VH-VL binders against q9nrl2r1430to1533. Designs and how they scored, part 233

Target 1, 104 residues: q9nrl2r1430to1533
Amino acid sequence: GGVHELSAFEQLVVELVRHDDSWPFLKLVSKIQVPDYYDIIKKPIALNIIREKVNKCEYKLASEFIDDIELMFSNCFEYNPRNTSEAKAGTRLQAFFHIQAQKL
Short names: E, the ipSAE of ESMFold2; O, the ipSAE of OpenDDE; V2, 0.75 times the mean of E and O plus 0.25 times the DockQ between their complexes.

## First folded at step 17 (VH-VL)

Design Y21 (framework fv_erenumab; at its last look DockQ between E and O 0.85; V2 from the best seeds 0.77)
Fold by ESMFold2, look of step 17:
Structure Y21 (fold): chain C 104 residues (1-104), chain A 121 residues (1-121), chain B 110 residues (1-110)
Amino acid sequence: as target 1 above (104 residues)
Amino acid sequence: QVQLVESGGGVVQPGRSLRLSCAASGFTFSSYAMHWVRQAPGKGLEWVAVISYSGKDKYSVDSVKGRFTISRDNSKNTLFLQMNSLRAEDTAVYYCARKPSYSRGTYFDPWGQGTTVTVSS
Amino acid sequence: QSVLTQPPSVSAAPGQKVTISCSGSSSNIGEEFVSWYQQLPGTAPKLLIYENNKRPSGIPDRFSGSKSGTSTTLGITGLQTGDEADYYCATWDDSLDAYVFGGGTKLTVL
């Protein structure tokens, strides 16, 4: 909830966006590009949305922020087979997130 | 052997209707989004329409919106394009194509052989 | 004009290398995977390259793809007369919310 937590969330989101493996997660999947995505993924989320929620102070607990980040990875693994470029990027970015989150 | 085979092309006058079919074999049809792509004589490729694996979600380019309807019958492994109010500019070879069901998939494989639609008076 | 720009034609002798360029923007090639298609005369397009530089099964390694910035290139080495065809790049365009193809490049083998 406070100013220090908001700054930490913003810093972490910036680090995730800078990571080479962020490309599948920067924005929501287009319904036209992937028309079956939203039949499978019912709680879509992406880094641009999470960053906007941080900027608007929509996270009241650190667990809510972490849950959205983990939801983002869970959606990736639910939709994409494990041998795809998207799933491999998700695995590497999730590992990076866990390291960075320990520093909070 | 993965195959897509189009049928239903022909010569029609402007304002008439035509229904294209695409028969799929050698893969689980109901697991893939399907597309129509067309190619006017002597011209390049133009994406026309997509339908989700279940048939629930359908999208098409503006130039055919309201005139063409993509549909599918998963029990018969068949994709359709209902083409109403045909115009001379719709003259093309029409291909059906499969796209893998991946996030941000960007390629078509396989393609059918195509069926020719000619709209002229 | 097509969203993706390709030269109208390229040519080379048998055994040589040729490259075919495809130029786009940050809303397509800059952010999205590119694919390449070969269309032999009178036939349907055939996938040559997906995800910028990967070959599907059955495509020989003398076909290659690369991407830099908002441009992509198809390379063909050991050129054969059977390679005479039209070649198309393709990708998704986020601004148009549509799949887009290049205008095509006719390869002539002399």
Scores: ipSAE 0.677, ipTM 0.878, lowest interface PAE 1.0, mean pLDDT 91
Fold by OpenDDE, look of step 17:
Structure Y21 (fold): chain C 104 residues (1-104), chain A 121 residues (1-121), chain B 110 residues (1-110)
Amino acid sequence: as target 1 above (104 residues)
Amino acid sequence: QVQLVESGGGVVQPGRSLRLSCAASGFTFSSYAMHWVRQAPGKGLEWVAVISYSGKDKYSVDSVKGRFTISRDNSKNTLFLQMNSLRAEDTAVYYCARKPSYSRGTYFDPWGQGTTVTVSS
Amino acid sequence: QSVLTQPPSVSAAPGQKVTISCSGSSSNIGEEFVSWYQQLPGTAPKLLIYENNKRPSGIPDRFSGSKSGTSTTLGITGLQTGDEADYYCATWDDSLDAYVFGGGTKLTVL
């Protein structure tokens, strides 16, 4: 039950990180690189943070894990116009995630 | 057409102050983060400062912290760089440059023609 | 002593191909998009390449960019006399928390 779910979350994060379109999501955006990011995005999150939460067993339900991943994509689409490389990468990675998440 | 025009450069003695301006036209100025980049004579490019679209968030390179202040007036489509306690090593052509998108992006387009600042005793 | 390392100069005859390298580290080129700028003598820098390999409108396809690992390369084919300029690579550095430029490369058309 819980142990199997934890392993599944960990494996899915590994797969997301290894994906070619993970580059916008690997870590939090720098305040200096994008100075207006945190004026717009109120709940920042990234794959490294999600990985840490998984390692600390902070996800008790699969829905909680999925919610954080979806938040990550939501932030991307909220900040980045559709024609940006970040948004396009996010679209592809989210599609991949949705396929993998069905196995949870 | 998108255009940036710097002004305010000149010759000053060390310890003095100078205020640069950058007039923007041809685009929605208030929607873009703006940067200052400088180039010492015969040298390469050095990033100096950035300001968010609203002007709320400002950052600068360590070598100018406490001395230079970036600001903007969106109602006048103008970017500013207040330079205090100027040093000889601040001698450079100063360029204003636009961050052209809302993406994480790492490039500048366009650049102004630059304004020359010379700090000499 | 720039964070990004470029050769100080390159040269070639008209019509030839030249490449300009830009070497960084995992904290900059390894993780971030790279841009290239052309600076003609006595003028301001002009964006040449963005996001590693994309050309802005008005930039001819003679100019190309590529990235591999912690290095990037600017390619110029069909070299013209008007290409004589300084070229700079640029990117974000996570370690320094700043935008960084290469030292610049002077291209001479022989």
Scores: ipSAE 0.820, ipTM 0.929, lowest interface PAE 0.6, mean pLDDT 95
ESMFold2 (binder alone), look of step 17: mean pLDDT 93; pTM 0.939

Design Y3 (framework fv_erenumab; at its last look DockQ between E and O 0.87; V2 from the best seeds 0.79)
Fold by OpenDDE, look of step 17:
Structure Y3 (fold): chain C 104 residues (1-104), chain A 121 residues (1-121), chain B 110 residues (1-110)
Amino acid sequence: as target 1 above (104 residues)
Amino acid sequence: QVQLVESGGGVVQPGRSLRLSCAASGFTFSSYAMHWVRQAPGKGLEWVAVISYKGSDKYSVDSVKGRFTISRDNSKNTLFLQMNSLRAEDTAVYYCARKPYYSRATYFDPWGQGTTVTVSS
Amino acid sequence: QSVLTQPPSVSAAPGQKVTISCSGSSSNIGEEFVSWYQQLPGTAPKLLIYENNKRPSGIPDRFSGSKSGTSTTLGITGLQTGDEADYYCATWDDSLDAYVFGGGTKLTVL
């Protein structure tokens, strides 16, 4: 069960990273590029961090993995207005994730 | 309409200080990170400094670190650049510019008309 | 010397099409949005293109932007005398932790 779940998490992260709408989420926002970001977002996270957690077997439950992915999207929607490219990409990627997550 | 107006430029000798101001109008100034960008005579554009919307976070290019300080007064809708220990290579038109409120934004809009700083002996 | 490389100058006759290239690396153009600015003689830079290919309000559709890999291109069709200006590409560089500009391209309308 655990080994199979780990493989599933790895595969899903790979699919998310390869998605065309992953660009807002591949890495953490730079403090210099966006100095306002961390005043608003208190739990920053990105796909590279989630991938590392998967590789380190830090997710014991699928719900923990899903929670981090949802946090990533939540942060995007909290900071970016709805009409921005970031929010639009996030909306599409989250929809993709929800479909793929049903297979976990 | 959104507008930025710089002031405070002038001619100074090396080692002296100068303080630039940028007056903002037409938008919620306190909601935006603000930048300084400079352009030496006949040269290209160079990013100088950024300050967060609240003013709590500040960053600058290495060539001005320890000499230039960016600040702001949101109650007066004004951005500042304190320039100390000025050098000849600091001679430039200095522009204030607004950064859009996006997590991956990489552009500035609008720009002020600039104020000229000349450092010469 | 600039992080982003542009040709120093381009020229064309009125009505023609011109392109201005901007070359970078994987740490800037390769992973970040690119913007273009027009600077008319004696004036401040004006945003021309943002997010690689989007035009701000008031910019005519004869101005276009495209991005591929670590390079971007500004296209200007139906060239007018009023287009004579300096043009700059710009983006964020993750390795330098700084906003970066191209060296600028002087466009001359013949």
Scores: ipSAE 0.851, ipTM 0.938, lowest interface PAE 0.5, mean pLDDT 96
Fold by ESMFold2, look of step 17:
Structure Y3 (fold): chain C 104 residues (1-104), chain A 121 residues (1-121), chain B 110 residues (1-110)
Amino acid sequence: as target 1 above (104 residues)
Amino acid sequence: QVQLVESGGGVVQPGRSLRLSCAASGFTFSSYAMHWVRQAPGKGLEWVAVISYKGSDKYSVDSVKGRFTISRDNSKNTLFLQMNSLRAEDTAVYYCARKPYYSRATYFDPWGQGTTVTVSS
Amino acid sequence: QSVLTQPPSVSAAPGQKVTISCSGSSSNIGEEFVSWYQQLPGTAPKLLIYENNKRPSGIPDRFSGSKSGTSTTLGITGLQTGDEADYYCATWDDSLDAYVFGGGTKLTVL
């Protein structure tokens, strides 16, 4: 709801971007670099996209914002085997997000 | 044992065509994107093309766009490079290579031993 | 010109350590994983290092990799005459939408 909720969303996105484990999530995966990605992941999302949606006031409910963040992690775990650097980073960043999200 | 074996290289005149093959064994070929990388005599490595695991998405370096077509036959575990309108600058050893993880990590393992294409008058 | 810059050659005596540098930009090494390849004379490239500093099975621990900013380094300790080869760094370049290789470094053991 409103200005305060939008500021909380931006603060959370900034904290996620600053985290050491944000590197797999900053921008969308390139279809040329990883041509199989978009055959497997049908709802791609990344932190730069989420930040832009916050800036344009596209989230009406906190649940919509949380759903995009959780979709981002879900995509990571669906595409990347659990022993990969990406999946391990996703696990740590997701744990950090759950702590920070208590402020919503 | 994971292996990639290229074939189909040879000596051809400019403007002619060649079709390269890469036979894969020891892994589930249909689960991996596949690549071609080339090396001109005395020069470094140059990425040429990639094809997605199903074969539906194909990308190539600008210097070969419209002339080279990457393809695959997953039922025969074979990768192809159709090379049309060959030029002297296409003279190189051509390697097929596998990207072993679905991730943003950028590496190739294994490589084939290569097949030599020579384009000369 | 090569997007990733490597010295054309390096040399060192048997038993010594050598490092091979690879310089790029924020659109490649600065944000992407780096890999390194050894190409022995007359052979195909072989993966030495992936994800900046990891070794695949069968690569001895005297080969190492590191990355700082937009630069990466391959280290080789305990040099052997069998290490004479060309060495290539590689990564993805987001601005070019292409996989890119360094120009290669010829290592001579003398």
Scores: ipSAE 0.672, ipTM 0.881, lowest interface PAE 1.1, mean pLDDT 91
ESMFold2 (binder alone), look of step 17: mean pLDDT 94; pTM 0.952

Design Y4 (framework fv_erenumab; at its last look DockQ between E and O 0.93; V2 from the best seeds 0.81)
Fold by ESMFold2, look of step 17:
Structure Y4 (fold): chain C 104 residues (1-104), chain A 121 residues (1-121), chain B 110 residues (1-110)
Amino acid sequence: as target 1 above (104 residues)
Amino acid sequence: QVQLVESGGGVVQPGRSLRLSCAASGFTFSSYAMHWVRQAPGKGLEWVAVISYKGSDKYSVDSVKGRFTISRDNSKNTLFLQMNSLRAEDTAVYYCARKPSYSRATYFDPWGQGTTVTVSS
Amino acid sequence: QSVLTQPPSVSAAPGQKVTISCSGSSSNIGEEFVSWYQQLPGTAPKLLIYENNKRPSGIPDRFSGSKSGTSTTLGITGLQTGDEADYYCATWDDSLDAYVFGGGTKLTVL
């Protein structure tokens, strides 16, 4: 919850955004592009929103930050079949996240 | 064999209506968002409309908004485009097209062979 | 005019290579997957390339796609007279909330 954790959250989200497999997660899915998305995914979240929440100091606990990141991956796996480029990217980025989250 | 077959095109005067149909076969129609794309004579391709696989969400390009309504009947594996208040600029070949329902998919496969709508005085 | 810009025409001899460019912006090609379509005369468009550089089943590897920045390129090697067609790039445009197509490129083989 302190300033050191907020700096760590910022650094971690920067690392996620920089990762080659971040492309499905940078921004929310457009409901015109994917009209069924919001009927299936009820708690949408993306890296740009998480980054803004870090910037506004909206995470009080590391667990809250981790929960939003894991929700982001869970949404991807719920919506996208396992053989899609999106799900494969999610699997690789989640693995990267788990390694980097050890810094928290 | 995955197939899409459009029908219902014709020659009509401005201000009239047409209803296009697209019969789908060879895949689970109710698992896909479906689209209409049109091509004016001698021109390129223009996206027109999309409908969610449940049929509950519908969107269209501004130039047809309020005049065209996309719909579907999943029990009949059929996509529709109701075209009201037709204008000369709506003259085109109309294609139905399938898009994968993945969160970032941006491509169409397959396409139907198209049905021609001609709006002329 | 077209959100995505393509040359109106290109030509090359049988057996040669041609590239077809498609230029967009950060709101489309810069952040979204690109697809390419072949439209033979009098026929419907057919998917050639999806996700920037992937080929669907049945498309020979002499068709290729690439993306750099806000531009994408379709490459065709070993040109055949049967490749004479119109070619379209397509993507999603985030600022327009719409699918967008290039204006098309007519390929003439000799």
Scores: ipSAE 0.700, ipTM 0.891, lowest interface PAE 1.1, mean pLDDT 92
Fold by OpenDDE, look of step 17:
Structure Y4 (fold): chain C 104 residues (1-104), chain A 121 residues (1-121), chain B 110 residues (1-110)
Amino acid sequence: as target 1 above (104 residues)
Amino acid sequence: QVQLVESGGGVVQPGRSLRLSCAASGFTFSSYAMHWVRQAPGKGLEWVAVISYKGSDKYSVDSVKGRFTISRDNSKNTLFLQMNSLRAEDTAVYYCARKPSYSRATYFDPWGQGTTVTVSS
Amino acid sequence: QSVLTQPPSVSAAPGQKVTISCSGSSSNIGEEFVSWYQQLPGTAPKLLIYENNKRPSGIPDRFSGSKSGTSTTLGITGLQTGDEADYYCATWDDSLDAYVFGGGTKLTVL
């Protein structure tokens, strides 16, 4: 049910945050640090935002939760070239997520 | 080769204005955020300002807010720093520097040779 | 008064190894990549290390970087007279919302 799914989302976010490759995704990119970022990325999102949405029970379907996580990775790959540390970390973390998401 | 060349430095009295320029070559200037960093005589490095690749977003350190304005002309591959109401503490070598366009990048490469600004009575 | 703390000076003889420390906090080094710059006398800073431990093209492997917790260290082996310079660490500080530098370290080759 809904309670079970909420717990599953929460646990998955915890696992993503604890992953070694989560560093590009823990929080939103600073506008001052990377002033170009928000000219390119129109729907910014990060793990802290997703965690808040989970805590507020904003995800009614697993697909909604998965969509936000995929958006997070999509943003990373859209802005960062493939050979960057950010993109490489994203690739590994996304692979981990896809494995864990099968359990939802 | 990637190169940045600053100009416009000089000696001015307090309260006066000065405009620095940085000519970029060897790379797609309009694709990079650009920065100004300064170094007072015998002192360390201090970040001053940043401007986005299109020039639509600008930020600066608190000590120069309201006095310094960063800008750019992408058609001329040139970065600018307009310095008004100059103070003695603004005396420094001013460097322009390029920042790579990565979401968590925190370094500058390359740096220009710098241009010296001296504010004294 | 720099956000990042470096020793003011270090020295060693040619051929020896030296290390330069850079100490920060959780809001900067603890969360962000660190870079190092070499500034030879009378010249502009030059990127030496980026992303904690990576060397740009042209930088010899005598130079190395490491990061642990809220501190980072620059290592220089096989010290040469030409290494005499000022060295700066740098990173982003999330709490200040600004790029920050260490106070710099003067390396003297004895």
Scores: ipSAE 0.850, ipTM 0.938, lowest interface PAE 0.5, mean pLDDT 96
ESMFold2 (binder alone), look of step 17: mean pLDDT 93; pTM 0.948

Design Y5 (framework fv_erenumab; at its last look DockQ between E and O 0.93; V2 from the best seeds 0.81)
Fold by OpenDDE, look of step 17:
Structure Y5 (fold): chain C 104 residues (1-104), chain A 121 residues (1-121), chain B 110 residues (1-110)
Amino acid sequence: as target 1 above (104 residues)
Amino acid sequence: QVQLVESGGGVVQPGRSLRLSCAASGFTFSSYSMHWVRQAPGKGLEWVAVISYKGSDKYSVDSVKGRFTISRDNSKNTLFLQMNSLRAEDTAVYYCARKPSYSRATYFDPWGQGTTVTVSS
Amino acid sequence: QSVLTQPPSVSAAPGQKVTISCSGSSSNIGEEFVSWYQQLPGTAPKLLIYENNKRPSGIPDRFSGSKSGTSTTLGITGLQTGDEADYYCATWDDSLDAYVFGGGTKLTVL
């Protein structure tokens, strides 16, 4: 049950990180690099943060884990126009995630 | 057309102050973070400072911290650089530049023509 | 001392191909998009390449960019006399929390 789910979350995060389109999501956006970002995005999140939450067993339900991943993509699409490399990468990675998440 | 035009450069003695301006046109100025980049005579490009689109967040390179202040007036489509306690090593052409609003953007476009600041005794 | 390393100069005859290298580290080129700028004598820098290999409108396909690991390369084919300029690579450095430029490369058309 819980141990199995934890392992599944870990494995999925590993797969997301290794994906070619993970580059916009590996870590939080720098405040200096993009000073506008945090005026728009109020709940920032990234794969490294999600990984830490998984390692700390903060996800008790698969839905909680999925919600954080979806938030990550939502932030990307909220800040980046559709024609940007970031949004395009996010679209592909999210599609991959949705396929993998069916196994949870 | 998108355009940036710097002004305010000149010759000053060390320890003096100078205020640069950058007039923006052809785009929604208040939607972009703006930067200052400088180039010493015969040298390369050096990033100096950034200001957010609303002006609430400001950052600068360590060598100018406490001396230079970046600001903007969105109602006038103008970017500013207040330079205090000027030093000889601040001698350079100063460019204002626009950065696109992408989460991983790392480039500037366009650049102004630059304004020359010379600090000498 | 520039964070990004470029050769100080390159040269070639008209019609030839030249490449300009830019070497960085894992905290900059290794993780971030790279841009290239052309600076003609006495003028401001002009964006030449962005996101490693994309050309802005108006930049001819004679100019190309590529990235591998912690290095990037600007390629110029069909070299013209008007290409004589300084060229700079640039990116973000996570370690320094700053935008960084290469030292610049002077391209001479022989």
Scores: ipSAE 0.857, ipTM 0.940, lowest interface PAE 0.5, mean pLDDT 96
Fold by ESMFold2, look of step 17:
Structure Y5 (fold): chain C 104 residues (1-104), chain A 121 residues (1-121), chain B 110 residues (1-110)
Amino acid sequence: as target 1 above (104 residues)
Amino acid sequence: QVQLVESGGGVVQPGRSLRLSCAASGFTFSSYSMHWVRQAPGKGLEWVAVISYKGSDKYSVDSVKGRFTISRDNSKNTLFLQMNSLRAEDTAVYYCARKPSYSRATYFDPWGQGTTVTVSS
Amino acid sequence: QSVLTQPPSVSAAPGQKVTISCSGSSSNIGEEFVSWYQQLPGTAPKLLIYENNKRPSGIPDRFSGSKSGTSTTLGITGLQTGDEADYYCATWDDSLDAYVFGGGTKLTVL
């Protein structure tokens, strides 16, 4: 809840965005590019949306922030087969996230 | 092995209709979004339309909206393009193409050999 | 679709190497994977390169791809007369909500 936590959420989002494996997660998947996506993924989320929620102070607990980040990875693994570049990037970025999340 | 074969092209007058078919074999057709891409004589490639693997979501470029309808029959492994109100500018070789259903996939493999549509006065 | 800029033609002698450039913007090449296609005369396009620099099975390693910023390059070494074709780059464009192709580059092997 306080100002210190909000700075920590912002710092973590910035580190995720800067990571080489962030490319599948920067923004929502396009309906036209991938027309099946939203039939399968019902709770879409991406780093740009999470960052906006941090900027608007919409996270009251660290667990809410962590849940959105984990939802983002869960969506990736649900939609993309394990051998795809997207799923591999998700695995590596999720591991990085778990290390960084200890700072919360 | 994996194959896409288009048919249904021909020479027609402006304002007429044609229905293109694309027969798929060698892969699980119902697991892939399918696309039409066209190439006017002596010109480059132009993406035309996409249909979701279930067939429920469809998108096409503005120049053909309201005139062309993409569809599929997964029980027959067949993709279709219904082309109404044809214009001279629609003259092209029409290819069907498969795209992987990954969240960031941007490539087509394979392509069919194409079917030629000529719209002439 | 002329969002992606390619030279209209390139040429080189058998056995030499050639590069074909493709220039775009931050809404396409800058943030999306690029693919390259070979179209031999009178035939359908064939995938040569996907995900910027990967080769599908059956494409020899003398074909290569690279990407820097908003530009991508197809490299072909050990040129053969059978390589005479049109070559297209392609990607997704987020601002247009469309798949876009370069205008094509005609390769002549002299």
Scores: ipSAE 0.679, ipTM 0.888, lowest interface PAE 1.3, mean pLDDT 92
ESMFold2 (binder alone), look of step 17: mean pLDDT 93; pTM 0.946

